# Ledger of designs, part 192: miniprotein binders against q56419

Target 1, 326 residues: q56419
Amino acid sequence: MEGRTLEEVQEEVFKRHGVLVPKKELEDLAKALEEAGLLLTEKVEARLKEEEEKLKRERPMRLAGLSYPEGEREARAFLEAFRASYPGEGEEARVLLMPHLEPSRVPEVYGAALAALEKTPPPERIYLVGVAHRPLKEKAAALPVPFQTPFGPALPDLPALQALDALLPFELFNTPLAFREEHSLELPLFFLKGRFPEARVLPLLVARRSPELGEALKVVLRDFPGLLVLAVDLSHVGPRFGDTPLTRTLAEEARRRDLGFLERLAEGEPEAALAFLGANPTRIDGVEVVASLLPLLRERKGKVLAHRLDLEAPTLSAVGAGTLVL
Key: E = the ipSAE of ESMFold2; O = the ipSAE of OpenDDE; V2 = 0.75 times the mean of E and O plus 0.25 times the DockQ between their complexes.

## First folded at step 16 (miniprotein)

Design h17 (at its last look DockQ between E and O 0.40; V2 from the best seeds 0.00; counts 0 for: pae E 1.7 > 1.5)
Fold by ESMFold2, look of step 16:
Structure h17 (fold): chain B 326 residues (1-326), chain A 107 residues (1-107)
Amino acid sequence: as target 1 above (326 residues)
Amino acid sequence: TEEERRFEELFIEAWELLFLGYDSGNPEILRQAIELFKEALEIAKRTGDPEREAAVLATLALAYYERGDWEEARKYAREALRIAEEKGIEYVIEYARRLLEFLERLG
């Protein structure tokens, strides 16, 4: 171990003996339980079919009472508290990058998004692009139904969604159940609907990069102008994500990667932002969203309004969140 | 039976909350998942179903790990392993051993 610190030697031993990837363990155990008949039964299949039929009509709130208040009055107070958490001014956004992490963990980052919305003329529609946390049947998907919020239903922009579907080489409306639990749409939508109550929404998920989606959206946005929102998180570091416990060095690297990514996006250089991440060693979330939307991000200059790498002290892990306007 | 129906309802909902809590980073969702798993565990004990009991214990170990309660995670993983070894429930044995090894590395 000549010329190496104790920390460096311990990291090398840890890497050589492997690590548990917690999300994979969750998925593996769930699969084993399904195969054992404990998690995927005839009743589960019937329940899933019932939920899929419900999703043909509307997407109910899943996180009311968990991440935000269910009542409209309390929800408005919640929004104002979040705006107050960010003392700065926003900038007008044609494209907004905002997080989907639990809002109470990064209040000023959501507050910065609200500040940007204050400077943004109310759009007719919002293209809300999240990260699929459940498998999709295709590279991307949409759900063309009202999404319930404490501020009333966020109505779908059916003509714009139909135009988008017509331009893609796959069926856009392909995995309704993936939307049932999808916080990457629901959490940002709460803030967006609260500030733009009349805007219609295109609720979109990306699982795998799709150049076709970005090209199609570029065409649809010309005919159906609106606000483009990338609802993505940044670095994920620590044992919850398969790393060693968070150190100052790992936190500094995560912050450097987050900010370097955001700054290159702010320069209108999304390909450079992706290249900067390389193998993405801090697991910046949403790289597939950015990679899909390159045609919409090129040459758009803007500003990073906020960033936090939020510490999860009990798990010795952290998640990064940021707000970027273009 | 009514007990079987209740177990299935709790276990499925708890698993959905566990995934949602992990993905969203919301500790309250993880807390709620744990409470449902504990209720399911009591049903598995009352009905004398060792595979269900071992499965819930293994899942509780993961839930406590995700919450950052690593001592509780070890406790539940060890109990899951004990039952699974006694009853020959191989997938639980494999999972519990891997989780315990990982938790030791976290020290």
Scores: ipSAE 0.657, ipTM 0.868, lowest interface PAE 1.7, mean pLDDT 89
Fold by OpenDDE base, look of step 16:
Order: structure tokens, then C-alpha cells, then sequence
Structure h17 (fold): chain B 326 residues (1-326), chain A 107 residues (1-107)
């Protein structure tokens, strides 16, 4: 029996769990395992189907107790601690770029986001655009259900989601399983819901650049104004990502790429930001999101509030994170 | 069989955790994943399924790599490769070799 390819396992795991491991190797192994029938069984399919059916009703917390507290009281204390980790003041945001990395790794970057949110009037709705770490059927997707948080459910803005779907050349409501464990939405949503408990949310994932998404959102935002949040990480360098162990040179390059990217975004030049990255040798996570949202980022001037290249010492790898207000 | 079912459940859940823990590198998530994979490995050994055994070993190698335990990763990758070569499990052979080559370059 030809063993499942890693891609198949990854696809299956993705189908099942919507998460991609060190993307290529993990994906390759996952795919291989899927192809081998090890990750996709009849029982797994049945379970996935059941989970998909559940996702028609709500998206439960996956990282509660792992990345943030499950209890509301503890969650509020968590928010306050993160805010305290950033000594500066924020600015009003119409567009917020913030990380989705494990919060404990970059507390001051999340703190900067919270500082910006303090200066932001409560939005009616939040367009939360994350990175699909699992394959999507389409370039982008949305899940039009409540997302559970320690602060209560983040409710979807169905009218705005429907308006967006109507303007896209593809079905927006695709690949619900990709949302099941997607931390690029869950982690920023914790902070957003904690700050804006009454805001509706449009949870969006981008797998591949979709200019159509940006154009559609530009139209939708006219009738359905709200805060746009890009939940993206920056450079990924070191052994976990296929590089040699972090060196001064590699770290300097990662920082240069991160800051150069953010600064150009802050100047209202998202195309220049993308061009600056070129082949993206340091693997900035948010490129597909930014590329999809160009119409919304153009000519908006803003400020970089925080940046960190966080070292993961056990793997001698590092991930960049930043907070940008536009 | 009940054991096969349990294997599948564990293996899938472990993979879910592995994916979840990958981006953050959350050591607790990876720890949990590794524990489930080890349980799955024991089942595969008991059932005498070399493909499942090799697959779990390869995955464990990856999980340990992601945690920065490169020595353990090499150990499990070598074992995965051994079994896969003995049994002609091509996809595991390819993966384990690639992982080993990568691990050798690290260190």
C-alpha cells in the first residue's frame, strides 16, 4: 500500500484541525501520512464531519489554558499585565497590525496593540484578518459563527459578512475546519474582545493573496464601517524555519526586513513594503494578508508602536512581531 | 480493531497539537503532542504495524525537532528510517532521510 504523503497527512490534519506544522516539512509529512491513510480514516472523517457541524454553531476556544487564561477574571488580569508591559501610549487606529505569535513571547507588542485600542473609539465591528496556517479551498475564507472567548462570545457581523461574500468571485464561507484551531484569529481576538466586548467580528483568513478581497472589503467598509485588524507575524528565522541557528547577521537581517516592511506600511506605501521584501527570504508571515488588503492600506499614514524579534532559545530560532497603527 | 481505532484517535489528536504548537513553539503543547504520539507508538508496536510505527517515529522526530531536541529527533528519525527501509515504506524513508540530512547540518 503506497503510504500517505506528508502532504496528505498535513492536508488531512489540516482538514481535521486546520493547522500546518513547520509548514513544508510538517506539511509534507502530514500529506504523506494522509496519502498513506494514517491520518484520514473513516472514523476521522466522521469526527471531522461532526466537528464541521459544530463549527456551524460556534468556534470553541482552543488555546484557553494554554496561551491565555480560560476564566474571565484571570483573563482580565492577563490583559492588564500585557498592557502594562508596554510603557508607551497608543494612537487611534483605523487599521491595526498586530501579532498572532504566542503572547508570552512578545508581551510588549501585544501591549502596544492594547495601547492603540485604548485610544480607539469602540468600533461597531472588527474585521479580523488572520493568516491561514492550514489550506483553504479558496484564497480567503470566513467563519460566520460566534467565537468563544473568556469574555464571552465574539459574535459575527452577518450582514457585513454577507455583503462581503456577495462581492467576492468565490464562496467566502469555505473550509470551516481551517478555523477550528487557527491561532492567528484566536489570539488577537482575545485582546480585541477584551477591549471591545460589544464589537461584532468578521473573522477572515487569507491563504493566498486575494486582491479581490481588498477591493470587496473597501466597498463593504463604506456601508459597514469598522476597525481593520491584520493579525500577522513578521520574520521567521532559524532552524525551525530552515535556516542555520540565529546569528547576529541573521537577526539583523530579520529586523531590517521587519522594520523596513512596517515603516513602509506606516508611510502608506504597502506596495513598496511588499517590493522591499522581494522573495521574502526571512519569511515574513503577513505578506499574503498585506497583498490582499492593498486598497485599504494605501495612502494611510501611521506609526510603528512596537517591534520585537523574539528568540526561541531551545531552537535557536526567532520570530518577528510588530504593532502598527494606521 | 479497538486498538487500531485508538491509534488513529491518538495519532490525529497528536498531530492537531503538533500543528497548534508549531507556530508558537509552545512547549506545553508539544509536550502533550509527544505524549500522545508515544502512546500511539506503543499501540503500533503491539499491533505489529510497521507502517504505523514508522510513521509515528518519523512524526516524533519532527516533534522533537520542533522542540529543539535535535538529538532525540535524530534518534527517532533514524529508527523511523530503519523500519521504513526494512519494510519498504517509501514516504517515511524519504521524509526521515530528509529530516536526518537537515539535522546533520545543524549540528
Amino acid sequence: as target 1 above (326 residues)
Amino acid sequence: TEEERRFEELFIEAWELLFLGYDSGNPEILRQAIELFKEALEIAKRTGDPEREAAVLATLALAYYERGDWEEARKYAREALRIAEEKGIEYVIEYARRLLEFLERLG
Scores: ipSAE 0.480, ipTM 0.784, lowest interface PAE 1.2, mean pLDDT 89
ESMFold2 (binder alone), look of step 16: mean pLDDT 83; pTM 0.817

Design h18 (at its last fold request DockQ between E and O 0.73; V2 from the best seeds 0.77)
Fold by ESMFold2, look of step 17:
Structure h18 (fold): chain B 326 residues (1-326), chain A 107 residues (1-107)
Amino acid sequence: as target 1 above (326 residues)
Amino acid sequence: TEEERRFEELFIEAWELLFLGYDSGNPEILRQAIELFKEALEIAKRTGDPEREAAVLASLALAYYELGDWEEARKYAREALRIAEEKGIEYVIQYARRLLEWLERLG
């Protein structure tokens, strides 16, 4: 079993290839600027404290007007355009894997998720598991508050969240500020809330694999049935991620890794899916989430509905996204 | 002090947008970060603060790199380096040199 966060994978590429790691450069420069007093002042500290207190009450939209429309009617039309981008029929999902990449880059992949939701009985709750892009104090975290959307607030399932917290060897509600900017929950939630307006949500982040999370969720899902959503991206290749410029060979390898990973998950073989990635040379984003959730993925067969490796011409880079139903 | 507070607000917001644009893969968010950095740069020049100016130039270089405008990234990195070498701003020197070396590998 080999699963790592995106940042751990980037570190491995740096060591093997001797290249600049752009996410690390962002973090290092930001840290240097904080130490120089340019990004961290008394006013910033007071603001962060205030925002942390606000996050104990609600999580506001961050990407309205940037990734999706703020108004409900425009948001509904936006959602329907995405569904139209996928010409096929969906399939009922007990577990849904979907991306968190900027939606306009992979419209048919989000459309496939919507097609799956059309075939899925409305759940009482959604277990939404994203990838932490800011550090967490523990391996995983949740934020038990309403998340605002253009379709109204997505309300937390407090009893299910409390049950989950009680089963973990660490405090689940541990890093509220990590949710402030977290697109891996907000972008999928837009689509989920638009289709299931009455469902409550368990908004979960994984920073590093936690077998304890998967075991606990298996217990909680028995008592609190719902839809499990893995909100993850796939390969990240090219200079934006510390590679040389994208070539046809690198793109084909990224597609092969993405599809091989998804297909093994669809066969109910999540350990084989992780093993297939090896050192994860194309930096598939979903590894730590899948490694955490093994008990929920084993023996669950399904289907890959869509995949796209989206080429980013200005950066000579690409990001993979897929839709899998189990 | 009003100019200093405006600089801080712009610079911090631009950095938040830079992380958000990078992580979400949304180039329009990166462009918004760049516009805020450019406004912050004008304040740093007006107030005659070379560390702030060099810091903003380095941040712009990073933002343009992430956007894929590597010509602009080189431009801002070279200017950041020039000021940082003149004024002894070591963390900018290290960053700008690493980015320029990487950009040369890319072409």
Scores: ipSAE 0.830, ipTM 0.928, lowest interface PAE 0.9, mean pLDDT 91
Fold by OpenDDE base, look of step 17:
Structure h18 (fold): chain B 326 residues (1-326), chain A 107 residues (1-107)
Amino acid sequence: as target 1 above (326 residues)
Amino acid sequence: TEEERRFEELFIEAWELLFLGYDSGNPEILRQAIELFKEALEIAKRTGDPEREAAVLASLALAYYELGDWEEARKYAREALRIAEEKGIEYVIQYARRLLEWLERLG
């Protein structure tokens, strides 16, 4: 890869080998299995329907005992340990960009988020915008129910959610099953609920860029002020994501793109941040979220508190994570 | 049958975990998926359903790939391909071949 652009390498790999095992390959196999009747049975449909009905009342924890402790006492100790992993001090946030990657992979990045939250007055409500890893019926969605956490339920702000829905050209309350296991909300919410136990939450998912969402939220935030949280990861590089094993060149490119993206956001130039990524060859996760929230990010200056490109050694792959305050 | 039902339950749950593990980056979730796939595989073998067997083997190959266990991934992909070719299971053939080709490039 020395002397070649990432795009050239990817093109060469693609041309030579035509086989990228990206998320699409996982999805394609799943789809094929569904079509073969192995993943979608009448029984499964019935179960999904039951789960959908349950999601009208609450969203249970999915990752408790896996990614974070289920018990409150242990969860508090977990939170403290993550805060301790970041040696710096935070800054007050009106907008917080934080990761949704497995916390154990990037503890200091979550620690930086906690440090920022320590300097942030308790908000009345938190607009938590995650990435939809499953398809949504619309570009964005919300689930207006309590989300379970070790610290008690995170309660929805129904008035604010309703106000948002009223301003959108599509039904906001769509695809409840997409929320069932969505870690991009659950993991950040653990930290947010732990720090702000009384804050109401607007759990939002973005599947595709929705300029309408940002414009609507800008209006809603006037009447319903709160903390905006972007729960997004950065670059995804390596074999898990269709690249060759991580090299110095690939890692440097991923870091360059991550930091270049975050720095431009910190300068209050979200359009420049998106433009900087171009075709997004390192697969920064948060692009669609940022693209949806442009009106809320413009002209806001802030600071990058933390960044890590975390190597997953067994897969020779890496994921970028960052914490930004605006 | 009860065994078919159990297979379906295990297989679906394993795939849910596979997606969750892939997206979250938590390898323990993938390990749990693998355990469920292995149980499903045993059922498929007992019932003599080659399509289900091939499907599980392909799924296991993918799960091991996601864990970075390339050796086991190759093993299961080859076995999936073998059964699928014998029985004409085209979607498994295509997938297993692609996965094997990728695995050959990794080393």
Scores: ipSAE 0.802, ipTM 0.931, lowest interface PAE 0.7, mean pLDDT 92
ESMFold2, look of step 16: ipSAE 0.753; ipTM 0.909
ESMFold2 (binder alone), look of step 16: mean pLDDT 86; pTM 0.864
OpenDDE base, look of step 16: ipSAE 0.780; ipTM 0.914
ESMFold2 (binder alone), look of step 17: mean pLDDT 86; pTM 0.868
ESMFold2, fold request of step 18: ipSAE 0.723, 0.753, 0.777; ipTM 0.891, 0.905, 0.911
ESMFold2 (binder alone), fold request of step 18: mean pLDDT 86, 86, 86; pTM 0.864, 0.862, 0.862
OpenDDE base, fold request of step 18: ipSAE 0.777, 0.792, 0.781; ipTM 0.921, 0.928, 0.923

Design h19 (at its last look DockQ between E and O 0.59; V2 from the best seeds 0.00; counts 0 for: pae E 2.1 > 1.5)
Fold by OpenDDE base, look of step 16:
Structure h19 (fold): chain B 326 residues (1-326), chain A 107 residues (1-107)
Amino acid sequence: as target 1 above (326 residues)
Amino acid sequence: TEEERRFEELFIEAWELLMLGYDSGNPEILRQAIELFKEALEIAKRTGDPEREAAVLATLALAYYELGDWEEARKYAREALRIAEEKGIEYVIMYARRLLEYLERLG
């Protein structure tokens, strides 16, 4: 099984999120470091193998104590604070688009997601679709193990995952190492688990658009109903992503694209949303996820609850985040 | 050697943190990566491995760039380039030059 090397995974992550070092440059560096034996040694391979074996049992928290509190009490307070940061009441969601950016950067956007979840009846299961920042062997992947959270483990829905796998033309359970540190699942899962402690989860990653995934999920959702969550960020602009320092013009363009994307999704026109972005010059993160889930997003009307283009002042860069309910 | 092993462990862990910090947008993670890279750098210096030293320096330059500390990024990139040019480490030369070019464009 030609497992992607840690380096390949690292390369792809940098490539997707636009580091100043052109995605290509990080990739090149990672590759060079790998070739130099600095990133992939026998020891590293052995460790990765061990970690892969562990991932057959559970996915431990990676960002506890970094992005959110590890302790349950503190985690609950954290959750409440984020909810408090959004003054709105939310709306019931059948589909929730929410960010996976560092929570502290866009608290009110996560707060809006929590507000929506307050109006949402507890689902039996949550289809959590994140962005693969590391390479996947296939267009999409799932990890069918418990994900640790401060609120206890998020347990997988194995029957639903198996049903999904059976409908896909590729092996769904691929590239477990890609899940090891994937924040696009871990961060939203914190909020989701905190709100819906009894919900089972289908942790899914999308690396490349997979129409097959959307079609398969449409079928699976019929037999295994649940909340669909798209954990995606929006525009990435500025030096960290290969642009000049953030200007008014660049920020306006990023906002225009973010809001134009979200509004079209809110109107039930996901194809129009994708078309609106064109070549995606502001690097909206969630494009491949939305493109994969078109059958589930069509004709669903909803509401944009929150949007923020968050400036990271030291890097003069900004990342867009939004919360949408459908 | 034990030091080589420790270097590898530190470097890989630091790299993972670098990637995680970059992707997540959490600067504190980047800071942690930097600390581990600095420790790795000291080992590379002690062991007299210029390739490892140059590689760490180049990576540190990147990490500081991602933090928005462009001054430190330039410093480490220049040092990486110097060592790499002296020792003929082509991939570091290429990377460090490109990074410096980007940093120059930023002002």
Scores: ipSAE 0.699, ipTM 0.871, lowest interface PAE 0.8, mean pLDDT 91
Fold by ESMFold2, look of step 16:
Structure h19 (fold): chain B 326 residues (1-326), chain A 107 residues (1-107)
Amino acid sequence: as target 1 above (326 residues)
Amino acid sequence: TEEERRFEELFIEAWELLMLGYDSGNPEILRQAIELFKEALEIAKRTGDPEREAAVLATLALAYYELGDWEEARKYAREALRIAEEKGIEYVIMYARRLLEYLERLG
């Protein structure tokens, strides 16, 4: 209660706790169903154990036929259609920020990422850093197996992953099941593998900011150079995310926050980008990833190639997505 | 029974689709989840399991809310609440009431 009146604190708590937070309600309902024996059964446990064993060998496609075509010919045409959705030119990237939102919602933003890759010499490996949507046992995790794509398997860079694991104060290979459904890796990987079929991948997830991860990656990248990809979304506003219905004013604020964040990153000022967001009132998704990777983002200047705050009329909500090269 | 096992399989698959559709922002995946939840609901009604019925109804309400069909969300939430209040299913009561309160604010 940092010098505020009791009334002010009570009003803030009421506003926050009296608003439905849909993700939290979904998670709480899942927990209640598990405790009631309706969601966690012997069959579910057996299925999860079977899937965990599969994940020791490979990570299968989860979104083929849902977010992108399953067949290679159709997938390649799909990839090129996305490039065509962005009329601009790319720039060479040593670091690329791109979204993980459903691609059909922000086609020109993914197209901008493809334009950047077009200007980027094929890397030996890609450090793909997504956002964990399921709990991890540690602040971050990796899965050192091939990830299936319509373009063939994206092979892991095992020496680089082992070097990274050796530098961390926790086991990097700690939560295989968290990767089973993780779209923040699968959706960007579709585009990355399609453009760089020979690159190996380090598939990484961040659940909570880990300065140790950034410091370790700085060392590993020196010895194992490659493309660093931050696979993150930006603002999340509206009823789908626990807000009141989207207004023009809220949408303009979300755009301002998205672009201000990206522009400060583009100036090589990631600490300023985080400070600009303050309490993160529009729920920019990339904060924990950026906070983890500060040593890799400092003093790297670049350009914002695309941004879209994608409005959803049925839900009165919006999600921001952007493409940044450094 | 075989129908109870089929309910469990449908409910779990539908739940996974619901989470994936919600997290990825893909409404087609949400619609697939709703289809499976509706099938699970019919089984819960036939087998006379009020907790399963109320749970599926509450989940359908959340799924329709996430899809932006808030009239359907209200309908399913009210039905879930009615059954849950009659049978004392506290977690369904809590979630259905919260969702209905929020939907009333949306108008």
Scores: ipSAE 0.600, ipTM 0.830, lowest interface PAE 2.1, mean pLDDT 89
ESMFold2 (binder alone), look of step 16: mean pLDDT 85; pTM 0.843

Design h2 (at its last fold request DockQ between E and O 0.68; V2 from the best seeds 0.77)
Fold by ESMFold2, fold request of step 18:
Structure h2 (fold): chain B 326 residues (1-326), chain A 107 residues (1-107)
Amino acid sequence: as target 1 above (326 residues)
Amino acid sequence: TEEERRFEELFIEAWELLFLGYDSGNPEIMRQAIELFKEALEIAKRTGDPEREAAVLATLALAYYELGDWEEARKYAREALRIAEEKGIEYVIEYARRLLERLERLG
């Protein structure tokens, strides 16, 4: 219980910080229900405290049976089907940008990531940087525990995580509950662990841009070399995200923004990629991760392997996803 | 009571699934949330709790709205509003009216 009150736990479950992609309707109703006492009852709060204690030991699968199969045999076949969805060959990656969107929506984009991984020598460790969808106490966070997968546990690289924590002006291990439901780590991890079963992992989340994180990671990567993975989605357009219904013009703009962003990253010019987006009118969610990691992306040239702007016909909305190697 | 404890467990679990499905872009997860909300609705009706009933109906309207099933969203929002107006549940009234206004523009 030390260092965190019950009220702080409640705040972390439902508080929103630094989110570029709006979910106002969900958050407004959830807040009203919380204020009415209908969501965070005493029993629910006790359960969440128990789950937080579990998260200090391991992070269980949340999306098995929902986004990927739970069984190892079926999971292996699932991963092979995704590779087959991308007809091309990859390139070796020192940095990989890949999506965290539901895999069945963009199978060839995940397939391109797998193609890149098959060209990449097995790393000792993977720096997996996702986007926090729940509030963090700080700009960024990590959870230094095994993450369960159908391919076995992805073990944390504790020495590298501790070195990173020591270099930051805030405690890195700050919000365990935020990891419980975090698909931006779990979905990419399924593919990464399936390809690199022996690699250790640094599971990192960014809520708001942190230049300190990028500078610290540059130092840590010299002593603890590994694969850097940016697990981010691209444009979010349409009514689900606060726009008018998707038109051909809006879709073309979103695609143009996605590709222009990726292409500038591929030229080793991450500042130019951010400047290209301006106010980020199509809500590319990779912006905060890229802005945090500038020192690791500068002068690193590479290639865009795949992109899709995937239509959500029932909501007249779309989400972009891409695969980039550097 | 045991039924009230079950309602509380279902309602928070369904909300967690709704956020997870929304954030990951997985509509099947959101449909699973809807199934749990429907179970919670049955409990609210059996226990005669109009605030819980209206709250779950408003949440079902939201879930269908976010899935793009706007006709179902309209149906649940109207039912939530009916109960909320009868019982004076202001936050449901405000939310349901706002959602219905958005839905009228869509279709």
Scores: ipSAE 0.789, ipTM 0.906, lowest interface PAE 1.0, mean pLDDT 90
Fold by OpenDDE base, fold request of step 18:
Structure h2 (fold): chain B 326 residues (1-326), chain A 107 residues (1-107)
Amino acid sequence: as target 1 above (326 residues)
Amino acid sequence: TEEERRFEELFIEAWELLFLGYDSGNPEIMRQAIELFKEALEIAKRTGDPEREAAVLATLALAYYELGDWEEARKYAREALRIAEEKGIEYVIEYARRLLERLERLG
């Protein structure tokens, strides 16, 4: 199990239950429609090429007006409201694990992240590591361009990105279209940019575990110190994900796995955290990110600030989210 | 034609929203996608393109399925299947049947 991707684990779980991954059904239908000439027309392909060329200059907001306000004033009020949703105080973070789920579903978890950021001295740069929800050409990728936010552009740290690329056995700057709508970067970045307006950013995506990424980042962080942010969600359980409707037993199992994972990370034992998940039957999405960053997580002690298993009532399904500081 | 162009634009935009809403866990985004699919459906009906109609119906069935609206999902899946069987659209037949089988297991 030590070498399997989240996708492979998901495939195995799905094979066992005879239920296709809900996302796979979307992908299968989309593919069939593409093959029928109903989705990817020459015109659409031309548009995508144009968008890819634009992504060489900047990454525009995709979720403005959908998940957060577009206007700066409204965005600041949004941040304040999310911070207010968490009644606790934060701790200084060198590493921050936070969600990328729709913010309105887990406001207090994002609030906990903001609380941690309040206790964190402004970093020179932020290493923002998200989950690739689209295929990447390589195990990981970066987009070395400004990311638009309501608070102005988040500027890339080009020297640090170049240093990272030089240490990797693959081309880091790959698959720019995978970043176009990637919420796992955009949503966390909203909160990070709002709190640290002057910090440069390294926007990174992980599709598959890359031990090389963690080793390379360890070297880069020596010369280019900064805040490491893992933007990951936790368990995905219920019919939306191939399970039976959420029961007390299923919810308890999801919480057990989420908290057991986070607690082991908080103790500085990331390998134990991964081992605890085993085949990852509750589908924690952040496993490939954590597996890639092991060298940076080892022996770091911290604290779990928040956790929520958020019920989506219409589908009787739930998604776990957490905030951890190290 | 302009109608065909509009259909293609709506259909791709709606699929982008569907994936975005699904991946981010935002059902409101998926509902927005559904509204665009409904507009695309009306175009397909007006233009008399049964393949486009069946394709959108199957997509709507899936979108409602992902929102947990099993009743609407069944409705659209049945309609997709009907048209697809009548016109011999095999990939839609296969998909709609599979979705209906799933919906029967959930009900």
Scores: ipSAE 0.806, ipTM 0.927, lowest interface PAE 0.6, mean pLDDT 92
ESMFold2, look of step 16: ipSAE 0.718; ipTM 0.888
ESMFold2 (binder alone), look of step 16: mean pLDDT 85; pTM 0.842
OpenDDE base, look of step 16: ipSAE 0.756; ipTM 0.909
ESMFold2, look of step 17: ipSAE 0.719; ipTM 0.894
ESMFold2 (binder alone), look of step 17: mean pLDDT 85; pTM 0.844
OpenDDE base, look of step 17: ipSAE 0.769; ipTM 0.916
ESMFold2, fold request of step 18: ipSAE 0.682, 0.736; ipTM 0.860, 0.896
ESMFold2 (binder alone), fold request of step 18: mean pLDDT 84, 84, 85; pTM 0.825, 0.840, 0.842
OpenDDE base, fold request of step 18: ipSAE 0.803, 0.803; ipTM 0.925, 0.926

